Miniprotein binders against q96jn8r1131to1294. Designs and how they scored, part 160

Target 1, 164 residues: q96jn8r1131to1294
Amino acid sequence: TLEFLENHGKNILLSNGNRTATRVASYNQGIVVINQPLVPQLLVQVRIDFLNRQWTSSLVLGVITCAPERLNFPASACALKRAAWLLRGRGVFHNGLKICEKFGPNLDTCPEGTILGLRLDSSGGLHLHVNGVDQGVAVPDVPQPCHALVDLYGQCEQVTIVNP
Short names: E, the ipSAE of ESMFold2; O, the ipSAE of OpenDDE; V2, 0.75 times the mean of E and O plus 0.25 times the DockQ between their complexes.

## First folded at step 14 (miniprotein)

Design yj20 (at its last look DockQ between E and O 0.95; V2 from the best seeds 0.89)
Fold by ESMFold2, look of step 14:
Structure yj20 (fold): chain B 164 residues (1-164), chain A 82 residues (1-82)
Amino acid sequence: as target 1 above (164 residues)
Amino acid sequence: SPEEIIEEIKKLIEEAIYLAMKGDKTKAIELLQKALDLVNKLGDTEFQKAVDDALKAIDKGDPWYAELILDWALELAEEKSE
C-alpha cells in the first residue's frame, strides 16, 4: 500500500496509517515522499485536505530519482538541485531551473478537495492528473526509479493519499 | 568576514521570505533591501542581480520564486567563500 515515508520535512506529522501528511508549523519544511517508486501501471493520487489562505503560494508536486529514505530534505522543494522535477503553479522545474512556463492548470488555484495524480507512461513521460483528468506529459523521459514528492508549502497544510 | 556577512544576509532573506509568505510584502521588500546593502559590501554582482530579481518576484506576489532565486545565490556565494 502507498504511504508517505517516515523520512520527511521537519514540520510534517504523519497520520492515518502514514497516508495523511499535515504541516504543523510555519510555511515550509513540508516535503513528503511516496514510499514506492512510480511504474507505468501506478497512479499516485493525493487529495488536498486543508488550505490556509493566510499564506501565499501553495503545494509543489514532483518526482525525485535518488533514494529518498536517507536524504536530508531542504526546507523547500525549490532548493532541490539534483535528480528532481517539480510542478509548481503552471511552471515545470528541473533541478532548480524553470524548463516550462505553462503546463496544466495553475496548482496555486486548486481548492480543497482537488485530487492530484502522477504517473509514468511507457516512454518514461511524467503525466499530471487533476480530478481524474490527464493533463498530458509534463516531463519526457524521467529516469527510473523515481518517487512522487509533495511539498506542503504555503497554503497547503494537509494532503491524503487516495486510491484511484 | 565574508562568511559572517553571508550568514547575516541569509537571516535577512529567511525573515523576508517568511513575511512575504504571510502577505507582508512591504516589510519583506524592506528586509531584502537591507540584504542588498550587505550584498553590495561583498561586491558580488551575481548576488546583487539575484536580490533585484527576487525583489521583483516579491512585488509580483511570487515569494516561492524569490526563494528559488535567492537559494541559488546563497549557494554560489557560500562556494565563493570557500
Scores: ipSAE 0.839, ipTM 0.918, lowest interface PAE 0.6, mean pLDDT 93
Fold by OpenDDE base, look of step 14:
Structure yj20 (fold): chain B 164 residues (1-164), chain A 82 residues (1-82)
Amino acid sequence: as target 1 above (164 residues)
Amino acid sequence: SPEEIIEEIKKLIEEAIYLAMKGDKTKAIELLQKALDLVNKLGDTEFQKAVDDALKAIDKGDPWYAELILDWALELAEEKSE
């Protein structure tokens, strides 16, 4: 069963069998990691449940290749400078460096109800899915094992893991 | 001391990003300008460039990217002060 790990950002409250994450304070400290590592052809999806428009920006998606159970989470995913690939807005980042300016839809403008997915293909390419539609390879050749990461940042205050 | 200045810069940056995330671009920029003044006291041109880039990011409505830039800058500055 896919769940968020108990090791998470300080402002996160888990519910619904750890399948729902809610950021209950400020705009940050909202990083969560999904328990099971990504394996080829496994589609992991989260639904944006709630947006708080008093904030700018929105969630960050990505993967990490370090052990998530022992990770000391920074206040924001932007501070992850090793073993991290991040998707935010239309940009792709690796270890704190921008590696792609424009990819897929703008994550900052995804409305509530949007289902975002991550999937590794057989070649190690990380795919972004939006509402079930494969947007293509966001990051080629991602090391394994890796875990899906969601940073409930800015407007994004709640997400839930959903099955395909 | 440089360490004390860096701590003050850090506080200004944190507040600036918070305000930027609230949508108060003007106030965020003002605080980063204050931070820039302190950076100048350090004589750290790399840090100065980072603050300038962050200011541009805030102006463009991208506080997340500003935060990224400034996080790198603070880390480097702290290493230099050790």
Scores: ipSAE 0.887, ipTM 0.944, lowest interface PAE 0.5, mean pLDDT 96
ESMFold2 (binder alone), look of step 14: mean pLDDT 82; pTM 0.788

Design yj21 (at its last look DockQ between E and O 0.90; V2 from the best seeds 0.87)
Fold by ESMFold2, look of step 14:
Structure yj21 (fold): chain B 164 residues (1-164), chain A 82 residues (1-82)
Amino acid sequence: as target 1 above (164 residues)
Amino acid sequence: SPEEIIEEIKKLIEEAIYLAMKGDKTKAIELLQKALDLVNKLGDTEFQEAVDDALKAIDKGDPWYAELILDWAIELAEEKSE
């Protein structure tokens, strides 16, 4: 079953059988990783449970290709400079460099209850889903294996893994 | 030493990003301007440009992007001093 890994950001508390991640302090140290790698036909979905609008900026989604069990996560996903592809706002970032200005909706505008999904297509393309709707290919050729990552940054204080 | 100056810059940036994340744009900008004074002591034109770009990002309400810019700049500055 899909769970968040025990190796996570320092401000994260896991609950609900490690299917729910809550950031319990500050605005950062909120990186979590899904325990199983993405494979074709696996749709990993998280629901935004709580947003604290007193913070600025919100969650980051993405994938990492390094083995996540022993990785030392930085305070914020923006500092992931190796083997990482991130979706934030409308931007797509690879290893800390913006590679696309406008992809999908602005993630900072997603309200509580939004279900965000990541999957690989048969060609290794990374797709974003928003409330079940495929937004297209964010990254055309992601190396495998890769793991889905969420940074509970800023406004985003809790997410829960949900079934497709 | 350059390393001591860089560590002081990192502390100012950390506090500035925290304040920007809390919505205190004015105080965040003030702290980044103090960081810029220290960057000038390093003589690092790329770092100075990065701080200017981060100031613009904070002014537009995008502290995440400011953090991204500044994290790169710090990494490059540390590599130059090693």
Scores: ipSAE 0.835, ipTM 0.913, lowest interface PAE 0.7, mean pLDDT 92
Fold by OpenDDE base, look of step 14:
Parts: structure tokens; C-alpha cells; sequence
Structure yj21 (fold): chain B 164 residues (1-164), chain A 82 residues (1-82)
């Protein structure tokens, strides 16, 4: 069963069998990691449940290749400078460096109800899915094992893991 | 001391990003300008350039990217002060 790990950002409250994450304070400290590592052809999806418009920006998606159970989460995913690939807005980042300016839809403008997915293909390419539609390879070669990461940042205050 | 100055800079940056995330671009920029004044006391050109880039990011409505830039800058500045 896919769940968020108990090791998470300080402002996160888990519910619904750890399948729902809610950021209950400020705009940050909202990083969560999914328990099971990504394996080829496994589609992991989260639904944006609630957006708080008092903030700018929105969630960050990504993967990490370090052990998530022992990770000391920074206040924001932007501070992850090793073993991290991040998707935010239309940009792709690796270890704190921008590696792609424009990819897929703008994550900052995804409305509530949007289902975002991550999937590794057989070649190690990380795919972004939006509402079930494969947007293509965001990162061409991701080391395994890796875990899906969601940073409930800015407007994004709640997400839920959903099955395909 | 440089360490004390950096701590003060960090506080200003934290508040600036918070305000930027609230949509108060003007006030965020003002605070980063204050931070820049302190950076100048350090004589750290690289840090100065980072703050300038962050200011541009805030102006463009991208506080997340500003935060990224400034996080790098703070880390590097702290290393230099050791």
C-alpha cells in the first residue's frame, strides 16, 4: 500500500491511513515522501485536494535517491542539493540546479482535483503524468532505488495518494 | 563578526521570502535590499550577485527560485566565514 512516510516536514499532518497530507501552517515545511520506491512501470499519483490562494507558487514534485526514513527535511525542497530531481512550475531541477526551463504543464497553475503522477520507464526515464496523460520524460536517467517526493509548498495545502 | 552579519542576513531573507510568498513583492524587495547592504559589509561579491539575482526573481514573481538562489548564497557565505 502506498502511503506517506511518518518522516515528513514539520507542518504536515497525515491522515486517511497516511495517504493524505495536509500542511497546517505557513507556506513551507511541507515535504512528504511516499513509502515505496519507484520501480519501472509503477505509476504513483497524488491528487491536489486543496489550494490556499493567500500564497503564491504551488507544489513541487520529484524523486530522491537517499534513504527517506532518515532524511532531515529542509523547510523547502529547493534546499535539497543532493540526490534530488525536482519538478516545479515548468522547470526541472537537479541538486539545486535548473536543468530544464520548460517542461510539461505549469505545476503552479494546476487546479484542485488535478492528479499528478510519476513513473519510471524501463530505461530509467522519469515521466510526469497529468490527469492520466503521460507528459513525457522529465528526467532521462534516474538512479534506483528512488522515492517520490511531494513538497506541499505555497498554495498547495493538501494532497492525497490515489490509485491509477 | 561575519557570522553575526550572516545570521542577520538570514533573518532578513527569511522574512523577505515570506512576504514574497504572501504576494507583497514590494516589501520583500525592500528587505532584500537591506540584506544586500549587510552583504556589502562582508565584501562578498558572489553573495552580492546572488542577492541581485534573487531580487530579479522576486520581481518576476518567482519567490521559490529566489529562495533557491539565496539558500545557495547563504551556504557559500557560511563556508567562507569558517
Amino acid sequence: as target 1 above (164 residues)
Amino acid sequence: SPEEIIEEIKKLIEEAIYLAMKGDKTKAIELLQKALDLVNKLGDTEFQEAVDDALKAIDKGDPWYAELILDWAIELAEEKSE
Scores: ipSAE 0.887, ipTM 0.944, lowest interface PAE 0.5, mean pLDDT 96
ESMFold2 (binder alone), look of step 14: mean pLDDT 83; pTM 0.794

Design yj22 (at its last look DockQ between E and O 0.93; V2 from the best seeds 0.89)
Fold by ESMFold2, look of step 14:
Structure yj22 (fold): chain B 164 residues (1-164), chain A 82 residues (1-82)
Amino acid sequence: as target 1 above (164 residues)
Amino acid sequence: SPEEIIEEIKKLIEEAIYLAMKGSKTKAVELLQKALDLVNKLGDTEFQKAVDDALKAIDKGDPWYAELILDWALELAEEKSE
């Protein structure tokens, strides 16, 4: 079953059978990783459960291609400069460099209850889903194996893994 | 030493981003301007540009991107001093 890995950001508390991640302090140290690598046809979905308006900016989604079990996560996903593709706001970032200005909806505007999904297609293209709707290919050629990542950053204080 | 200056810059940046994340833009700008004064002592023109770009990102309400810019600049500055 899909769960968040025990190796996660320092401000994360896992609950609900490791399917719910809560950031319990500050605005950062909130990186979590899904325990199974993405394979074609696997849709990983998380629901935004709680947003705190005190903070600016919101969650980051993405994938990493290095083994996540013993990785030392930085305080914020923006510092992932190797083996990482990230979706933040409307931007797509590869290893800390912006590679696309405008893809999909602005993730910073997604309200509580939004369900965000990541999957690979058969060509290694990374797709974003928003409330069940495929937004298209964010990244055309992600190396495999890769794992889905969420950074509970800023306003985003809780997400839960949900079934498609 | 350059290493001590870089550590002070890093502390200023961390606090500035925290303040920007909490909506205290004016205080965040003050701290980044102090960081810029220290960066000027290093003579690091790439870092100077990074601080200017981060200030622009803060002004646009994008502290995440400011953090990204400054994290790169710190990493590059630390590599130069190794």
Scores: ipSAE 0.853, ipTM 0.925, lowest interface PAE 0.6, mean pLDDT 93
Fold by OpenDDE base, look of step 14:
Structure yj22 (fold): chain B 164 residues (1-164), chain A 82 residues (1-82)
Amino acid sequence: as target 1 above (164 residues)
Amino acid sequence: SPEEIIEEIKKLIEEAIYLAMKGSKTKAVELLQKALDLVNKLGDTEFQKAVDDALKAIDKGDPWYAELILDWALELAEEKSE
């Protein structure tokens, strides 16, 4: 069963069998990690439940290759300087460096109800899915094992893991 | 001391990003300008460049990227002060 780990950002409250994450304060401290590592052809999806428009920006998606249960989460995913690939806005970042300027839809403008997915292909390529539609390879070669990460940042106040 | 200055810079940056995330761009810029003044006291040209880049990011409406830039800058500055 896919669920968020108990090790999470300070402003996160888990519910619904740890399948729902809610950021209950400020705009940050909202990182959560999905318990099971990504394996080829496993589609992990989260739904944007609520957006709080008093903030700018929105969620960050990504993967980490370090042990998530022992990770000391920074206030924002932008501070992850190693073993991290991040998707935010239309950009792709690796260990704090931008590696792609424009990829897929703008995550900052995804409305409530949007279902965002991550999937590894057989070649280690990380795919972004939006409402079930494969947007292509965001990161061509991701080391395994890796875990899906969601940073409930800015407007994104709640997400829920959903099954395909 | 440099350490004390860095701590003050850090506080200004945190508040600036908070304001930027709230949509108060002007106020965020003002605080980063104050931070820049302190950076100048350190004589850290790399940090200065980072603040300038962060200011541009905020101006473009991308406080997350500003935060990223400034996080790197703070990390480097702290290393230099050790």
Scores: ipSAE 0.889, ipTM 0.944, lowest interface PAE 0.5, mean pLDDT 96
ESMFold2 (binder alone), look of step 14: mean pLDDT 80; pTM 0.773

Design yj3 (at its last look DockQ between E and O 0.94; V2 from the best seeds 0.88)
Fold by OpenDDE base, look of step 14:
Structure yj3 (fold): chain B 164 residues (1-164), chain A 82 residues (1-82)
Amino acid sequence: as target 1 above (164 residues)
Amino acid sequence: SPEEIIEEIKKLIEEAIYLAMKGDSTKAVELLQKALDLVNKLGDTEFQKAVDDALKAIDKGDPWYAELILDWALELAEEKSE
């Protein structure tokens, strides 16, 4: 079953069989990684459960190709400089460099209840799904194996893994 | 020492980003300006450019991008000091 790894950001508490992640302090230190690697046609989804509007910005989605169990997580996903592809706002980043200015909906403005998904296609393209709707290829070629990453950043204080 | 200056810059940056994330861009900019003054003491023009870019990001309401820029800058500055 899909769940978040026990190796996570310092401000995260896991619950609900490790399917729910809650950031309990500040705006950062909220990175979590899903245990199962992404395989072609597997849709991994998380639901935004709670937004704290005292903060700006919101969650970051992405994938990493390093071993997540031994990763020393930085305070923010923006500090991931290796083997990382990130979706934040409307931008796409690779190892700390912006590779796309405008893609899909603005993740910073997604309301509570929004279900966000990641899926690899047969060509290695990483797709973003929003409420079940495929937004297209965010990253054209992602190495495998890779793991889905969620940074509970800014307003986003809780997410839950949901089944398709 | 350069190492001590970098540590002070780091503290200012951390506080600035925190305030920016709270929505206090004015205070965040003030702190980054102080950081810029310290960067000037280092004579690091690349770091200076990074702070300027981060300031622009804060003005545009994008503290995450400011944080990204400054994280790169700090990493490079620390490497130079070694």
Scores: ipSAE 0.886, ipTM 0.944, lowest interface PAE 0.5, mean pLDDT 96
Fold by ESMFold2, look of step 14:
Structure yj3 (fold): chain B 164 residues (1-164), chain A 82 residues (1-82)
Amino acid sequence: as target 1 above (164 residues)
Amino acid sequence: SPEEIIEEIKKLIEEAIYLAMKGDSTKAVELLQKALDLVNKLGDTEFQKAVDDALKAIDKGDPWYAELILDWALELAEEKSE
């Protein structure tokens, strides 16, 4: 069963059998990681449950290619400068460097109820899904093993892992 | 010392990003201008440019990107002083 890993951001509270993550303070310290590596064709999906519009900006999605169990997470995913590929807004970032200006929809505009998915294709390409619709390849060749990551940043205060 | 100046800059940046995240861009800009005054005392041209770029990002409503820029700049400044 897919669950959020017990090693997570300081402001995260896990519930619902560790399938729901809630940020309970501030705008940051909200990094969570899926407990199993992302294998080819496995679709990992999270639903945006709660947005607090008093904050600016929203969640970050991505993958980390190092084992996450003992990592010391930074306050914000923007500080992940090794072994990380991130989707934020419409941008794609690798190790803190923007590598694509415009991919998929603007994640900052996704409302509550949006289901966001990550999967690898057979070539190691990372795909974003939005409400079941494949947005294409965000990153063409992600090293394996990798783990899906969500940063409950800014407006995003709760997400839940859902089955495809 | 340069290390003490960098710690003060870091505190100003953290509060500025927090304020920008709450939608108070005016106060965030004021704090980053104070940080820029301290960066000028370090004589670090690349850090000065980073603060200017972060101010532009906040003005465009993108404090996440401002945070990214300033996190790099702080890391580089700390490495130079250590």
Scores: ipSAE 0.824, ipTM 0.907, lowest interface PAE 0.7, mean pLDDT 92
ESMFold2 (binder alone), look of step 14: mean pLDDT 78; pTM 0.722

Design yj4 (at its last look DockQ between E and O 0.93; V2 from the best seeds 0.88)
Fold by ESMFold2, look of step 14:
Structure yj4 (fold): chain B 164 residues (1-164), chain A 82 residues (1-82)
Amino acid sequence: as target 1 above (164 residues)
Amino acid sequence: SPEEIIEEIKKLIEEAIYLAMKGDKTKAVELLQKALDLVNKLGDTEFQKAVDDALKAIDKGDPWYAELILDWALQLAEEKSE
């Protein structure tokens, strides 16, 4: 089953069989990674459980193509300069560079209860789903294997892996 | 040494981003101004521009993007010092 890896940001506490991640301090050090690589037709979904509006900015979603089990995560996903594609706000970023200004909804405005999904299509394109609705291809050809990543950044203090 | 100055700049940036994340733009700007004074001692014009761009991002309410800009600038400064 899908779980968050034990290797994660230092401010993360895993619970509920490693299906729930909580950031327990500060605004950062909240990177978590899903334990299985994305394969075509696998939909990885997380629910936003808790937002603390006293912080600015919110979660980052993405994928990494480095083996995640022993990777030293930076404090914030913005510092991932290799093997990373990120969705933040309405932007898409590759290795710290913005490659798309407007894709999908603004993730900073997603309320508690929003279910966010990532999957690869048959061509290797990375899709974002929002509350079950496919937003289209964020990145047309992601190298495999890759793992889904969430940075519990800023407002986002808790997410839970959910199955469709 | 340049390495000691870069370490001080990094600490100021980290605190400034923390304050911006809490919504305290005024204190965040104050700390980035102190960081800029140290960047000026390095004579690093690219880093100076990065601090100015990060200040603009904070003013727009986007400290994540400010952090991204400044992380690049720190990485470049560290690579130049070895």
Scores: ipSAE 0.835, ipTM 0.918, lowest interface PAE 0.6, mean pLDDT 93
Fold by OpenDDE base, look of step 14:
Structure yj4 (fold): chain B 164 residues (1-164), chain A 82 residues (1-82)
Amino acid sequence: as target 1 above (164 residues)
Amino acid sequence: SPEEIIEEIKKLIEEAIYLAMKGDKTKAVELLQKALDLVNKLGDTEFQKAVDDALKAIDKGDPWYAELILDWALQLAEEKSE
């Protein structure tokens, strides 16, 4: 069963069998990691449940290759400088460096109800899915094992893991 | 001391990003300008460039990217002060 790990950002409250994450304060400290590592053809999806418009920006998606149970989470995913690939807005980042300017839809403008997915293909390419539609390869080669990461940042205050 | 200055810079940056995330670009810029003044006291041209880039990011409505830039800058500055 896919769940968020108990090791998470300070402002996160888990519920619904750890399948729902809610950021209960400020705009940050909202990083969560999904328990099971990504394996080829496994589609992991989260639904944006609630957006708080008092903030700018929105969630960050990504993967990490370090052990998530022992990770000391920073206040924001932008501070992850190692073993991290991040998707935010239309950009792709690796270890704090922008590696792609424009990819897929703008994550900052995804409305509530949007289902976002991550999937590794057989070649190690990381795919972004939006409402079930494969947007293509965001990262061409991701080391395994890796875990899906969601940073409930800015407007994004709640997400829920959903089955494909 | 440089360490004390860096701590003050850090506080200004945190508040600036918070305000930027609230949509108050003007106040965020003001605070980063104060931070820039302190950076100048350090004589850290790399940090200065980072603040300038962060200011541009905030102006473009991208506080997350500003935060990223400033996080790098703070990390480097702290390493220099050790």
Scores: ipSAE 0.887, ipTM 0.944, lowest interface PAE 0.5, mean pLDDT 96
ESMFold2 (binder alone), look of step 14: mean pLDDT 81; pTM 0.780

Design yj5 (at its last look DockQ between E and O 0.93; V2 from the best seeds 0.88)
Fold by OpenDDE base, look of step 14:
Structure yj5 (fold): chain B 164 residues (1-164), chain A 82 residues (1-82)
Amino acid sequence: as target 1 above (164 residues)
Amino acid sequence: SPEEIIEEIKKLIEEAIYLAMKGDKTKAVELLQKALDLVNKLGDTEFQKAVDDALKAIDKGDPWYAELILDWALRLAEEKSE
C-alpha cells in the first residue's frame, strides 16, 4: 500500500496508517516522501486536506531519485539541489533551477479537496494530474527509480494519499 | 570573521523569509537590507546579486523563490569561507 515514509520533515505528524501527513508547526519542515517508487502507469495521488491562510504559498510536489529512507530532509524542498524535480506554483524546477516558467494550474491556489497526482508514462515523462485530469508532461524524462515527494509548505498543512 | 558574518546573515535571512511567509513584506525587506549590508562587508558580489534578486522575489509575493535564491547564495558563501 502507498504510505508516507517514517523519514520525514521535523514538523510532520503522520496518521491514518501513515497515509495522512500533518504539519504541526510553522510553515516549513514539512517534506514527506511516498514509500513506493513511481513506476509507469502508477498514479500516485494526494488530497489537500487543510489550508492555513495565515501563511503564503502552498505545497510543492515533485520526485527525487536518491534513496529517501536515508535522506536528511532540509527545511524546504527549495534546498534540494540534487536529484530533484519540483512543481510549485506554475513553475517546474530541477535541482534548484527553474526549467519551466508556466505549467498547468497554479498549485499555490488549489483549494482544499484538490487531488493532485503524479504519474510516469512509458517514455519517462512525469505527468501532473489535477482532480483526475491529466495536465500533461511536467518533466519529459525522469530517471527511475524515483519517489514522489510532497512538501507541506506555507498554507498546506495536511494531505492524505488517496487511491485513484 | 567571515564565518561570523555569514552566521549573522543566515539568521537575518531565516527571519526575513519567516516574515515574508507571514505576509509582512515590509519587515522582510528591512531584514534583507540588513543582510545586504553584511554581504557588502564580505565583498561577495555574487551574494549581493542574490540578495537583490531575493528582494525582488519578495516584492512580487514569492517568498519561496526568494528562499531558493538565498539558499544557493548561503551555500556558496559558506564554501568560500572554508
Scores: ipSAE 0.881, ipTM 0.941, lowest interface PAE 0.5, mean pLDDT 96
Fold by ESMFold2, look of step 14:
Structure yj5 (fold): chain B 164 residues (1-164), chain A 82 residues (1-82)
Amino acid sequence: as target 1 above (164 residues)
Amino acid sequence: SPEEIIEEIKKLIEEAIYLAMKGDKTKAVELLQKALDLVNKLGDTEFQKAVDDALKAIDKGDPWYAELILDWALRLAEEKSE
């Protein structure tokens, strides 16, 4: 079953059988990683449970291609300069470099209850799903193995893994 | 020393991003301007440009992108000081 890894950001509390992540302090230190690598046909979905609009910016989604179990996570996903592909706002970032200005909806505007999904296609393309609707290929060829990552940044204070 | 200056710049940046995240753009800008004065003492023109770009990102309401830019600049400045 899909769970968040026990290795996570310092401000995260895991609950609900490690399927719910809550950021309990500040705006950062909120990186969580899904315990199983992405494979074709696996759709990883999280629901935005709680947004605190007193902060600026919201969650980051993405993948990391290095082993996550003992990785030292930075305070914010923007500092991932190796082995990382991130979706933030409408931008796509690779190792800290913006590679696409506009992809999918603006993640900063997704309300509570939004279900966000990540999957690989058979060609290694990374797809974003929003409320069950495929937004297309964000990244055309992601190396495997990779793990889905969520940074509970800024406004985003809680997400829960949900089944497709 | 350059290492002490870089550490002070890092503290100013961390505080500035926190304030921008709380919506206090004015104070965040003030702290980044103080950081720029210290960057000028290092003579690091790439870092100077990064601070200017981060100020623009904060003005547009994008402190995440400001943090990204400044994280790169800090990494490069730390590598140069070795």
Scores: ipSAE 0.856, ipTM 0.926, lowest interface PAE 0.6, mean pLDDT 93
ESMFold2 (binder alone), look of step 14: mean pLDDT 82; pTM 0.781

Design yj6 (at its last look DockQ between E and O 0.92; V2 from the best seeds 0.87)
Fold by ESMFold2, look of step 14:
Structure yj6 (fold): chain B 164 residues (1-164), chain A 82 residues (1-82)
Amino acid sequence: as target 1 above (164 residues)
Amino acid sequence: SPEEIIEEIKKLIEEAIYLAMKGDKTKAVELLQKALDLVNKLGDTQFQKAVDDALKAIDKGDPWYAELILDWALELAEEKSE
């Protein structure tokens, strides 16, 4: 069963059988990781449950290719300088470097209720889904194993893992 | 020492990003200007440019990207001092 790992950002409270993550303080320290690695045909989806408009910016999605169980997460995903591929706003980032200016929608504008998905294709390409619609390949040939990551950053205070 | 200066810069950056995230651009800019004064004492021109770019990102309403720029600059500055 898909759940958020108990190793997570310091401001996260897990609930709903570890399928819901809530950031309970500040704007950061909100990194969570899905407990199972991505494999082809596995679609990992989260729903944005709550946004707090008093903050600027919103969630980050991505994958990490290092073992997540004992990783010491930074305060914000932007500090992931190794083994990380991130989607933020319209940008794609690899190890802290922007590699694409425009991919998919601006994630900062996704309202509550938006369902965001990540999956690998057979070539290891990372696909973003938005409300069930495949946005194409964000990142080609991601090494396996990798784990889906969400940073409940800024406005994004709660997400829930949902079925496709 | 350079290490002490870098730690003070890190504290200023952390506070500046928090203020920018709360929408207080004026105070965030003030703190980054203080950080720039300390960066000037290091003589690190790449870090100076990073602070300028981060100020522009904050002005555009993108404190996440400002944080990314400054986190990278801090990491590089710490690597140089080791």
Scores: ipSAE 0.825, ipTM 0.912, lowest interface PAE 0.6, mean pLDDT 93
Fold by OpenDDE base, look of step 14:
Structure yj6 (fold): chain B 164 residues (1-164), chain A 82 residues (1-82)
Amino acid sequence: as target 1 above (164 residues)
Amino acid sequence: SPEEIIEEIKKLIEEAIYLAMKGDKTKAVELLQKALDLVNKLGDTQFQKAVDDALKAIDKGDPWYAELILDWALELAEEKSE
């Protein structure tokens, strides 16, 4: 069963069998990691449940290749400068460096109800899915094992893991 | 001391990003300008450039990217002060 790990950002409250994450304060400290590592053809999806418009920006998606149970989470995913690939807005980042300016839809403008997915293909390419539609390879080669990461940042205050 | 200055810069940056995330670009810029003044006291041109880039990011409505830039800058500045 896919769940968020108990090791998470300070402002996160888990519920619904750890399948729902809610950021209960400020705009940050909202990083969560999914328990099971990504394996080829496993589609991991989260639904944006609630957006708080008092903030700008929105969630960050990504993967990490370090042990998530022992990770000391920073206040924001932008501080992850090791073993991290991040998707935010239309950009792709690796270890704190922008590696792609424009990819897929703008994550900052995804409305509530949007289902976002991550999937590794057989070649190690990381795919972004939006409402079930494969947007293509965001990262061409991701080391395994890796874990899906969601940073409930800015407007994004709640997400829930959903089955494909 | 440089360490004390860096701590003050850090506080200003945190508040600036918070305000930027609230949509108050003007106040965020003001605070980063104060931070820039302190950076100048350090004589750290690399940090200065980072603040300038962060200011541009905030102006473009991208506080997350500003935060990223400034996080790098703070990390490097702290290493220099050790």
Scores: ipSAE 0.889, ipTM 0.945, lowest interface PAE 0.5, mean pLDDT 96
ESMFold2 (binder alone), look of step 14: mean pLDDT 82; pTM 0.781

